# Ledger of designs, part 28: VHH binders against Putative asparagine synthetase [glutamine-hydrolyzing] 2

Target 1, 228 residues: Putative asparagine synthetase [glutamine-hydrolyzing] 2, of Methanocaldococcus jannaschii (q58456r2to229)
Amino acid sequence: CGINGIIRFGKEVIKEEINKMNKAIKHRGPDDEGIFIYNFKNYSIGLGHVRLAILDLSEKGHQPMGYNVDEDKIIYRDDELDRADIIIVYNGEIYNYLELKEKFNLETETGTDTEVILKLYNKLGFDCVKEFNGMWAFCIFDKKKGLIFCSRDRLGVKPFYYYWDGNEFIFSSELKGILAVKEINKKENINKDAVELYFALGFIPSPYSIYKNTFKLEARQNLIFDLD
Below, E stands for the ipSAE of ESMFold2; O stands for the ipSAE of OpenDDE; V2 stands for 0.75 times the mean of E and O plus 0.25 times the DockQ between their complexes.

## First folded at step 21 (VHH; framework vhh_7b18_3)

Design k66 (from k58 with A101Y; at its last look DockQ between E and O 0.73; V2 from the best seeds 0.00; counts 0 for: pae E 2.8 > 2)
Fold by OpenDDE, look of step 21:
Structure k66 (fold): chain B 228 residues (1-228), chain A 118 residues (1-118)
Amino acid sequence: as target 1 above (228 residues)
Amino acid sequence: QVQLVETGGGLVQPGGSLRLSCAASGFTFSDYAMGWARQVPGKGLEWVSYIISDSETYYQDSVKGRFTISRDNAKSTVYLQMNSLKPEDTAVYYCAKDALYWESEDYWGQGTQVTVSS
């Protein structure tokens, strides 16, 4: 699976951009894809997901996944996500999702760990990640609160790349997802420190990436954007 | 499509020199950093050198002072001058476009064999 997203101020995100990102990382999930676009007064959001169907191709595993809090309903159809209060794109596995369901008395309809993430976020907010045991990278759009919540697991198993320049936030499971929609002069925008680190260490450590304004979310880290 | 063609490899004695060339096509060469990596059969890929510009070059510690990376944007070619070659430099050498984050073989050439042996 793979996740993609664009949060932009002053310019609308179009479906084609997310589609480009999804295509760029399609190898991560060739079986299904989803796109969500939301335009608000001062910001525009696009979320994308590519799915690797290991067990089944049921619609219950489709992402982005939405949660309508008032109706206590999961929304997994792209054309109905406008009804959701919370929307997530998620790559990972929450090993203890069944235990969490019991612990917090969550009623679930899909049987997915994704649903548990959504509902637990609704209940506990950002602290929900403290309850998770597993591997994850996800982005949650909380429509009601007007915020973006991104999280990466404690060991950094699932990848999360993002671009941020003060006006546009673009994230993807892979750097190529970002580069699919963000035009960067790749020569001029090389992070020299990252290059030095690479030759010193054999890898580019988080939070750095090879390009300026491009980062890796560190293990155990969360990113919160207030959109208002 | 991006094409990278490495040349200049061969057999050389320890202490000898080789100059590798990589002819690039299918993209605006001057807009990208270039790099060289090498791989010994059965071992992992290791990056050897990386060039952004003439004043911005990077090297693996094991080759510092011996190898020099350069580029000719007019010819869309990147070079690796290898001096004072050692047996441990024996490997297949690959040229790569923007090499530090690409893991796909599609962005690499076929490689050129460098063998350092007495």
Scores: ipSAE 0.745, ipTM 0.906, lowest interface PAE 0.6, mean pLDDT 93
Fold by ESMFold2, look of step 21:
Structure k66 (fold): chain B 228 residues (1-228), chain A 118 residues (1-118)
Amino acid sequence: as target 1 above (228 residues)
Amino acid sequence: QVQLVETGGGLVQPGGSLRLSCAASGFTFSDYAMGWARQVPGKGLEWVSYIISDSETYYQDSVKGRFTISRDNAKSTVYLQMNSLKPEDTAVYYCAKDALYWESEDYWGQGTQVTVSS
């Protein structure tokens, strides 16, 4: 599976931008894809997902996946996501999701670990990741709280790359996804300090990155945007 | 769409010189950094040299003072002048667009063999 997204301030996100990102990483998820667009006065959000349907070939595993808190209902159709309060794009596997359903008395309807992430986020906020045993990269848009919550598993198994310049945040499971909508690899964007470090050390150490404003979310890291 | 074609390899005695050329097409050459990497027999791939502009060049320690990277934006070509060659320089040399990023083979040429032996 693969995830993509754009969060932009002062300019809309259009569906074709997310479609280009999904196409760029389609090899990760040839079986299904989804898109969510939310253009609000102060900010705009696009989320994309491509899915490899190994265990569940039904529509219930479709992403982006939404949760309407008041109705306690999971939404997994792109054209119905406007009703969701919380929306996720997720690549990973939460091995202990059945244990978590029992521990927190969760009522679930899809049989997916994705739903468990959504409901535990609603219940525990950012601390939900402390309960997960697994591998993950995800982005949650919490519409009512006006925030974006991104997270990567403690071992860094699932990839998460992002671009951030103070005005737009673009993320993808692969740099190819970002390159579909932003030319991050032109020579003017090369971080010369990172090049010098590479030739001195044989690798580029954290927190340096080869391209300006472009990063890999590190193992066990979370990233939170306040959209207000 | 990106094409990188390396030439100039061959057999040379220790202490000799070779000049590698890489003809590039399918992108706006002047917008991107370029580099040379090599595959040493029995070893992994290693970066040899990297060029952003004529004044921004980088070299691994083992080739400093012996190798010179340059580029001609009008000809969309990057060069590697290799002097004082040693048997340890024997490798397949690859031209690379946007050097230091290993995740896409679309940024690599087919390579040219350099053999330094008596």
Scores: ipSAE 0.396, ipTM 0.791, lowest interface PAE 2.8, mean pLDDT 88
ESMFold2 (binder alone), look of step 21: mean pLDDT 83; pTM 0.847

## First folded at step 22 (VHH; framework vhh_7b18_3)

Design k67 (from k55 with L100W; at its last look DockQ between E and O 0.77; V2 from the best seeds 0.00; counts 0 for: pae E 3.0 > 2)
Fold by ESMFold2, look of step 22:
Structure k67 (fold): chain B 228 residues (1-228), chain A 118 residues (1-118)
Amino acid sequence: as target 1 above (228 residues)
Amino acid sequence: QVQLVETGGGLVQPGGSLRLSCAASGFTFSDYAMGWARQVPGKGLEWVSYIISDSETYYQDSVKGRFTISRDNAKSTVYLQMNSLKPEDTAVYYCAKDAWSFESEDYWGQGTQVTVSS
């Protein structure tokens, strides 16, 4: 599976941008894809997902996945996501999701670990990740709180790349996804300190990145954006 | 449809010289940094040299002073002049369009063999 997204301040996100990102990483999820767009006065959001259905063949595993809190209803069809309060794009596997359903007495309808993430985020906020035993990279848009919550598993198994220049945040499971909508790899964007470190050490050490404003979210790292 | 085609490899004696060329197409060549990587048999790929502009060139320690990377933006071509060649320089040399991930075939040529042997 693969995830993509754009959060932009001052300009809208259009569906075709997310579609380009999904196409760039389609090899990660050739079986299914989804897109969510939300353009608001102060910010705009696009989320994308491509799915490899080996683990979950049902349509109920479709992403982006939404949760309407008041109705206690999961939404997994793109054209109904406007009704969701919380929306996720997620690549991973939460090994203990059945234990978490029981521990927190969750009523679930899809049989997916994705739903468990959404409902535990609703109950526990950012601390939900402390309960997870698994591998993950995800982005949650919380409409009511006006925030974006991104997270990567404690071992860094699932990839999460992002670009942030103060005006837009673009993320993808692969750098190719970002490159589909932002030319981060032009020569003026090369971090020359990172190049020098590579030739001295044989790798580019954290926190350095080869492209300016472009990073890999590190193992056990979270990012939170206040959209207001 | 990025295409990178390396030429200029071959067999040379220790102390000899070769000049590798890489013809590029399918992108605006002058907008991107370019590099040469090599694959020594039984080892992974490693960067040998990297060029952003005529004044911004980088080299692996083992080739400094012996190899010179250059580019001709009008011809969309990257060069690697290799002097004072040693047996340890024996490898397949790949031209690359700024492909730091080592993940995408679209950013790499097919390679050219350089063999340094008595």
Scores: ipSAE 0.470, ipTM 0.826, lowest interface PAE 2.0, mean pLDDT 88
Fold by OpenDDE, look of step 22:
Structure k67 (fold): chain B 228 residues (1-228), chain A 118 residues (1-118)
Amino acid sequence: as target 1 above (228 residues)
Amino acid sequence: QVQLVETGGGLVQPGGSLRLSCAASGFTFSDYAMGWARQVPGKGLEWVSYIISDSETYYQDSVKGRFTISRDNAKSTVYLQMNSLKPEDTAVYYCAKDAWSFESEDYWGQGTQVTVSS
């Protein structure tokens, strides 16, 4: 699986951009894809997801996944995500999702750990990640609060790259996803410090990437954007 | 479409020299950094050398002082002069553009075999 997204101020995100990102990382999930676009007064959001066949390809596993809090319903279809209060794109596995369901008395309709993440976020907020055992990278859009909440697991198993220049936030499971919509790879945008680190260490350590303004979300880290 | 074509590989004795060339097309060559990576069978790709400009070059420690990377923007070509070759330099060498994750074959060529043996 793979996740993509764009949060932009002042310019609308279009479906084609997310589609390009999804295609760029299609190898991570060639069997299904989803796109969500939301345009608000001062910001625009696009979320994308690609899914593997090895997982449940039923409609219930489709992402982005939405949660309507008032109706206590999960929204599976892209064209109905406008009805959701909380939307997630998620790559990973929460090993204890069944235990969490019981612990917090969550009613579920999909049987997925994704649903458990959504509902537990609704209940506990950002602290929900403290309850998770597993590997994950996800982005949650909380429409009601006007928040973006990104999280990566404690060991950094699932990848999460992001670009940020003060006006546009672009994230993807791979750098290729970002490159699909942003030319960040020209020589003037090479992070020379990162290059030096690579040749010194044999790898680029987090949070750095080879490109300027482009980073890896560190293990155990959360990224929160207040969009209002 | 990005195309990278490597040439110049071959069989040489220890202490010998080779000069690799990479002809690039399908993008504005001068706008991008280029590099050479190598892969030993059964092992992963690793960067050998990287060039942003003539004054901005980088090398793996194992090849410092022996290898020299250069570029000709007019010819859209990147070169790797390899001197004092060692058996441990034996590998398939790839010309690469932005292939830092090595996740996509789109960013390097078919490769050229370099074999250093007595």
Scores: ipSAE 0.785, ipTM 0.921, lowest interface PAE 0.6, mean pLDDT 93
ESMFold2 (binder alone), look of step 22: mean pLDDT 81; pTM 0.828
ESMFold2, look of step 23: ipSAE 0.351; ipTM 0.756
ESMFold2 (binder alone), look of step 23: mean pLDDT 81; pTM 0.823
OpenDDE, look of step 23: ipSAE 0.057; ipTM 0.521

Design k68 (from k27 with F104S; at its last read DockQ between E and O 0.70; V2 from the best seeds 0.65)
Fold by OpenDDE, fold request of step 24:
Structure k68 (fold): chain B 228 residues (1-228), chain A 118 residues (1-118)
Amino acid sequence: as target 1 above (228 residues)
Amino acid sequence: QVQLVETGGGLVQPGGSLRLSCAASGFTFSDYAMGWARQVPGKGLEWVSYIISDSETYYQDSVKGRFTISRDNAKSTVYLQMNSLKPEDTAVYYCAKDAWYFESEDYWGQGTQVTVSS
C-alpha cells in the first residue's frame, strides 16, 4: 500500500494531481486506488491511496476511509467521503487492533484496523497512537477540527516522505510520489548535507531527504497541522 | 526518453584501473547531478560517487582516493575513473540520474560489470 496527499493554501488541489501521485507509487498497491478532494475557503486537501490486497479486495478495505461520527458509520466510497468527519489514508498494520477494539469498546463494521484507528482517534485524539502496536504511516484529516494529523510508527518501518515550503504540504510513501506533482530544480535543490550524510553513513537519516524542503518523518513522530 | 548507457567495465586484476563512461541523453544533462551506483549480487544498490559540479563531488569512503568522478556537460557524459581496484569493488556499476529511490525507474542504465580478480 501507499499513501499520498496534498495540503495547500491559496490553490485548489485537483484530482489529477492525486492521480499522478497514485500512479507514481502504483507499484506499492496495484489492486485498488482511492482519491479524496476537499476544497475549503482557505485550504485545499487531496488524499490518495493505493492498495495492495493481501486478504481480500472488498470495498471495506478501500481508502481513503472516512468516519461519520454522528451516524457512527464508516464511509469507504470515494463519492461519499464528503459525508465523513474524519478521513484517513493509512499504510500499515496495527497488530493489536482487536485488543484495542475490546479495550475501548469500539463497535466496528469493516473489521479493519483502519477503522479502529479512525474511531480511536475520535475517542483519544492524537494520543491514539500511544495505544498502537504495529507498523504504520498515516494521515488523518479531521474536517470538523480543521486538522491534519500524520503519524509514523515507533520504529519508522512504514515510510513517510513529505515536502513543506511554508505553504504547501505534500506527502507520500515515496519521494517520487511527491515529485510527481512538485517540480523542482533538482540540481539546485539538492540537500548537500543529506548527500554528505549518505556517504558518511550509508543512508540518509531521518528527517533528511535528498532535496531541500523534502523530509522523512522520523520514527515515532507525529505531525499536526492546524488548517485554520 | 531518458537514456543512460554505461561502458568501460571489464575484468581487471587487483591494483588495476578502469574508466567507466556514461553517455546520457533525453534530458538536459547540465541541469542534473549524476552519479555512479553499484550492486553486488545479493545486496542492494549503493551510491559509489556523486557529482553535482566539478567542485562538488562525493565518494563512498571505501573508494575515496581511488575513484574519481567527473563530468563533461558538452558531451553529456559522466565518468568514473577507478584506480587501485580491489576485489571488493566487483559489482555491476550503474550510471544514475538522481536515482535516490533505488526504485525501478528510467534514471539508471543497464549497468556495466566490473570484476576485479586475480
Scores: ipSAE 0.826, ipTM 0.942, lowest interface PAE 0.5, mean pLDDT 94
Fold by ESMFold2, look of step 22:
Structure k68 (fold): chain B 228 residues (1-228), chain A 118 residues (1-118)
Amino acid sequence: as target 1 above (228 residues)
Amino acid sequence: QVQLVETGGGLVQPGGSLRLSCAASGFTFSDYAMGWARQVPGKGLEWVSYIISDSETYYQDSVKGRFTISRDNAKSTVYLQMNSLKPEDTAVYYCAKDAWYFESEDYWGQGTQVTVSS
């Protein structure tokens, strides 16, 4: 599976941008794809997902996946996501999701670990990741709280790359997804200090990145954007 | 379609010289940094040299003072002048458009063999 997204301040996100990102990483998920767009006066959000549905090809595993808290309903059709309060794009496997369902007495309807993430985020907030045993990269849009919550598993198994220049946040499972909408690899974007370090050391040490404003979310890292 | 075509490889005696060329097409050449990487037999791929502009060049320590990277933006070509060649320089040399995080064929040439042997 693969995830994509754009969070932008001051300019709208259009569906074709997310579609280009999904196509760029289609090899990760040839079986299904989805898109969510939310344009608000102060910020705009696009989320994309491509899915490899090996075990369950049902529509209930479709992403982006949404949760309407007041109705306690999961939404997994792109054209109905406007009714969701919390929306996720996720790549991974939460090994203990059935234990968590029992531990927190969760009522679930889809049989997916994705739903468990959504409902535990609603119940525990950012601390939900402390309960997870697995591998993951995800991005949650919490519409009512006006925030974006991104996370990567403790071992860094699932990829998460992002671009951030203070005005837009663009993420993808692969840099190719970001490149579909942002030219991060032009020569003016090369961090020359990182190049010098690579040729001196054989690797680029933390916290340096080869492209300006472009990063890999590290193992066990979370990112939170306050959209207000 | 991005295309990178390496030429100038071959067999050379230790201490000899070769000049590699990489002709680029399908993109605005002057917008991108370029580089040379090599695949040494029995070892993985390693960066040899990198060029952003005529004054911004970078070299692996093992080739400093022996190899010179240059570019001609008018001809969309990057060069690697290799002097004082050693047997350990034997490798397939690849031209790269940027290519730090992208592994697709759109960013790499097909390679040219350099063999340094008596």
Scores: ipSAE 0.520, ipTM 0.838, lowest interface PAE 1.8, mean pLDDT 89
ESMFold2 (binder alone), look of step 22: mean pLDDT 80; pTM 0.824
OpenDDE, look of step 22: ipSAE 0.785; ipTM 0.921
ESMFold2, look of step 23: ipSAE 0.401; ipTM 0.797
ESMFold2 (binder alone), look of step 23: mean pLDDT 82; pTM 0.836
OpenDDE, look of step 23: ipSAE 0.647; ipTM 0.887
ESMFold2, fold request of step 24: ipSAE 0.496, 0.460, 0.451; ipTM 0.835, 0.821, 0.818
ESMFold2 (binder alone), fold request of step 24: mean pLDDT 81, 82, 81; pTM 0.832, 0.836, 0.831
OpenDDE, fold request of step 24: ipSAE 0.819, 0.806; ipTM 0.940, 0.935
ESMFold2, last read: ipSAE 0.449, 0.494, 0.465; ipTM 0.819, 0.828, 0.825
ESMFold2 (binder alone), last read: mean pLDDT 81, 82, 82; pTM 0.833, 0.834, 0.837
OpenDDE, last read: ipSAE 0.783, 0.762, 0.777; ipTM 0.944, 0.938, 0.941

Design k69 (from k55 with L100W S101A; at its last look DockQ between E and O 0.77; V2 from the best seeds 0.00; counts 0 for: pae E 2.8 > 2)
Fold by OpenDDE, look of step 22:
Structure k69 (fold): chain B 228 residues (1-228), chain A 118 residues (1-118)
Amino acid sequence: as target 1 above (228 residues)
Amino acid sequence: QVQLVETGGGLVQPGGSLRLSCAASGFTFSDYAMGWARQVPGKGLEWVSYIISDSETYYQDSVKGRFTISRDNAKSTVYLQMNSLKPEDTAVYYCAKDAWAFESEDYWGQGTQVTVSS
């Protein structure tokens, strides 16, 4: 699986951009894809997801996944995500999702750990990640609060790259996803410090990437954007 | 479409020299950093050298002082001068566009075999 997204101020995100990102990382999930676009007064959001066949390809596993809090309903279809209050794109596995369901008395309709993440976020907010055992990278859009909440697991198993220049936030499971919509790989955008680190260490350590303004979300780290 | 074509590989004795060339097309060559990576069968790719400009070059420690990377933007070509070659330099050498993640074949050429043996 793979996740993609764009949060932009002043310019609308179009479906084609997310589609390009999804195609760029299609190898991570060639069997299904989803796209969500939301345009608000001062910001625009696009979320994308690609999914593997080794998982349940039923409608209930489709992402982005939405949650309508008032109706206590999960939204599966992209064209109905406008009805959701909370939307997630998620790559990973929460090992204890059944235990959490019981612990917090969550009613579920999909049987997925994704649903458990959504509902537990609704209940506990950002602290929900403290309850998770597993590997994950996800982005949650809380429409009601006007928040973006990104999280990466404690060991950094699932990848999460992001670009930020003060105006737009672009994230992907791979650098290729970001490159699909942003030309960050020209020589003037090379992070020379990162290059030096690579040749010194044999790898580029988090949070750095080879490109300027482009980073890896560190293990156990959360990223929160207040959009209002 | 990005295309990279490596040449110059071959069999040499220890202490010998080779000069690799990579002809690039399908993109504005001067706008991108270029490099060379190598792979031994059964092992992963490793960057050997990287060039942004004539004054901005980088090398793996194992090749410092022996290898020199250079570029000719007018010819859209990147070079790797390899001197004082050692058996441990034996590998398939790939010309690379800026593809540090090693995730896509689109940024690599077909490779050229370099064999250092007595």
Scores: ipSAE 0.793, ipTM 0.915, lowest interface PAE 0.6, mean pLDDT 93
Fold by ESMFold2, look of step 22:
Structure k69 (fold): chain B 228 residues (1-228), chain A 118 residues (1-118)
Amino acid sequence: as target 1 above (228 residues)
Amino acid sequence: QVQLVETGGGLVQPGGSLRLSCAASGFTFSDYAMGWARQVPGKGLEWVSYIISDSETYYQDSVKGRFTISRDNAKSTVYLQMNSLKPEDTAVYYCAKDAWAFESEDYWGQGTQVTVSS
């Protein structure tokens, strides 16, 4: 699976931009894809997801996935996501999700670990990640609180790249997803110190990438945007 | 569409020299960094050299002092001058567009074989 997103201040996000990002990383999830767009006067958000559905091919695993808190209802169809209060794009496996359902007495309708993440986030806030045993990279848009919550697993197994210049936050499971909508790869944007580190070490250490303003979310790291 | 065509490979004796060329098209060449990577038999791909501008060049330790990367923006071409060649330099050499290639193979040519043997 793969995740994509754009958060902008002062400019809209259009569906075609998220389409381009999903297409760029489609090899990660050839079986299914989804898009969510939310344009508000102070900020605009697009979320994208591509899914590799090997064992469970049901549409109930479709993402972006939403949760309407008042109705206690999961939304997994793109054209119905406007009714959701909390929306997630997620790549990973939460190995203990069945134990977490029991521990927190969660009533679930989709049978997915994605739903468990959503409902535990609603119950525990940012502390929900302390309960998870697994691999993950996700982004949650909490519409009522006006925030974005991004997280990466403790070992950094699932990838999360992002670009941030003060006006746009763009993330993807792979840099090519960001490149589909932002020209970060021109030579003036090369971080020369990162190039030196690569030739010295054989890799570029987190949080840095080869491009300026472009980073890897570190293992165990959370990132929170207050959109207000 | 981006196209990279490597030439200049061949068979050479240890201590000899070769000059690789990579003709680029389908993008504004002068806007991007360029590089060379190689597929050594049994070892996988490794980066050899990287060029941002004429004064901003980088080399892996094993080729430093022996190889020189350069570019001609007017001809949309990047070069690798390979001197004092050793048998361990035997590989397929690939031209690569921009620094993204550190993370993916999407912007690489088809390669040119270099064989260093007596």
Scores: ipSAE 0.359, ipTM 0.768, lowest interface PAE 2.8, mean pLDDT 87
ESMFold2 (binder alone), look of step 22: mean pLDDT 81; pTM 0.828

Design k70 (from k58 with L100F; at its last look DockQ between E and O 0.75; V2 from the best seeds 0.00; counts 0 for: pae E 2.6 > 2)
Fold by ESMFold2, look of step 22:
Structure k70 (fold): chain B 228 residues (1-228), chain A 118 residues (1-118)
Amino acid sequence: as target 1 above (228 residues)
Amino acid sequence: QVQLVETGGGLVQPGGSLRLSCAASGFTFSDYAMGWARQVPGKGLEWVSYIISDSETYYQDSVKGRFTISRDNAKSTVYLQMNSLKPEDTAVYYCAKDAFAWESEDYWGQGTQVTVSS
C-alpha cells in the first residue's frame, strides 16, 4: 500500500494532482485507489491511497477511510467522505489491533486495523500511537479539531517522505509521489551542504536531505499541523 | 522516458586511463544534476562523482585528483575522465540522473564495465 497527500494554505488542491501522485506509486497498490479532497477557505487538503487487494480483500478496507463520530459510522467510499469527522490514509499493520479492540471495548464494523487506528485516535488523541505495536505511516485529518496528524512507527519500517516550504505540505510513501506534483529534484533544489556531507562522510546524516525542503519523517516521529 | 547510455568502459592496466561518456535523453538535461556511481564486485552502489554545474563538482576521496567529471549541456552528455586507474576501481559504472534518488525510479543506465587488471 501507499499514501499521498497535499496540504495547502493559499491555493486549492484538485483531484487531478492526487490522481498523479497515486499513479506515480501505483506499483505499491495496483488493485484499488482512493482520493479525498477538502477545500476550505483558509486551507485545502487532498489525500490519496493505493491498495493491494491481497492485503485488503474487501471494499471495507478501502482508503481514505473516514469516521463519523456522532453516527459512530465508518466511511470507506470516496463520494461519502464529506460526512466524516476524521479521515485517514494509512500504510502498515498494527499487530495488536484485536487486543486493542478488547482493551478499549471498541465496537467495529470493518474488521480492519485501519478502523482501530481511527477509533483509538478519537478516544486518545495523539497518545493513541503509544498503544500500537506494529509498522505504520499514516496521516489523519481531524476536521473538528482543525488539524493534521502524521506518524511513523518506532522502527521506521513504513516510509513517509514530505516536502514543506511554508506554503504547502506534500507527502508520499515514495519520493516519486511528490515528484508527480512538485519538481523537487531540479539542480537549483539540490542541497549542496548535503552533497558535501555525503562525500565527506559516506552518507547524508539526519536531518539533512539531498533536496531543499524535502525530508524523511524519522522513526518514532509525529508531525502535527494546526490548520487554524 | 529517461534514457542514459554509458560508453567507454573496458579492460585497462593499472595506471591507465579511460573516458566514460553518458548520452542522456528524455528530459531537459541542463535542469538536473548528474553523477557517476559504481558497483564494486560484492559491494553495494557508491557515488563516485557528482556535477551540478561546470563549477560545482564533487568526488569521493579515493578518486579525487584522478577522476574528472564534466558535462556538455548542449550535447546532453556527462563524462568521467578516469586517470591513474587502480585495481580497486574495477566496477560497473552507472551514469545517473537525480543524484541519490534511485529508489524505485530506474534513473540510471545499464552500466559499463571497467576492469583494471594486469
Scores: ipSAE 0.401, ipTM 0.779, lowest interface PAE 2.6, mean pLDDT 88
Fold by OpenDDE, look of step 22:
Structure k70 (fold): chain B 228 residues (1-228), chain A 118 residues (1-118)
Amino acid sequence: as target 1 above (228 residues)
Amino acid sequence: QVQLVETGGGLVQPGGSLRLSCAASGFTFSDYAMGWARQVPGKGLEWVSYIISDSETYYQDSVKGRFTISRDNAKSTVYLQMNSLKPEDTAVYYCAKDAFAWESEDYWGQGTQVTVSS
């Protein structure tokens, strides 16, 4: 599986951009894809997801996944995600999702750990990740609160790259996803410090990437954007 | 479509020299950093040298002082002058567009074999 997204101020995100990102990382999930676009007065959001066949390919596993809090309903279809209050794109596995369901008395309709993440976020907010055992990278859009919440697991098993220049936040499971919509790989955008680190260490350490304004979300790290 | 074609590989004795060339096409060559990587069968790919500009070059420690990377933007070509070659330099050498973050073959050429043996 793979996740993609764009949060932009002042310019609308179009479906084609997310489509390009999804195609760039299609090898991570060639069997299904989803796209969500939301345009608000001061910001625009696009979320994308690609999915593998080794998982349940029913619509209940489709992402982005939405949650309508008032109706206590999960939204599966992309064209109905406008009805959701909370939307997630998620790559990973929460090992204890059944235990959490019981512990917090969550009613579920999909049987997925994704649903448990959504509902537990609704209940506990950002602290929900403290309850998770597993590997994960996800982005949650809380429409009601006007928040973006990104999280990566404690060991950094699932990848999460992001670009940020003060006006545009672009994230993907791979740098290729970001490159699909942002030309960050030209020589003027090379992070020379990162290059030096690579030749010194044999790798580029987190949070750096080879490109300027482009980073890896560190293990156990959360990223929160207040969009309002 | 990005195309990278390596040439100049071969068999040389220890202490010998080779000059690798990489002809690039399908992109604005001067806008991108280029590099050389090498791979021994059964081992991982390692970057050998990287060039942004004539004054901005980088090398793996094992090749410093022996290898020199250069580029000719007019010819869309990157070069690797390899002097004082050692048996441990034996590998398939790949020309690479800025691909530090990629494992994909999309940014590599077909490679050229360099064999250093007495």
Scores: ipSAE 0.776, ipTM 0.914, lowest interface PAE 0.6, mean pLDDT 93
ESMFold2 (binder alone), look of step 22: mean pLDDT 82; pTM 0.837

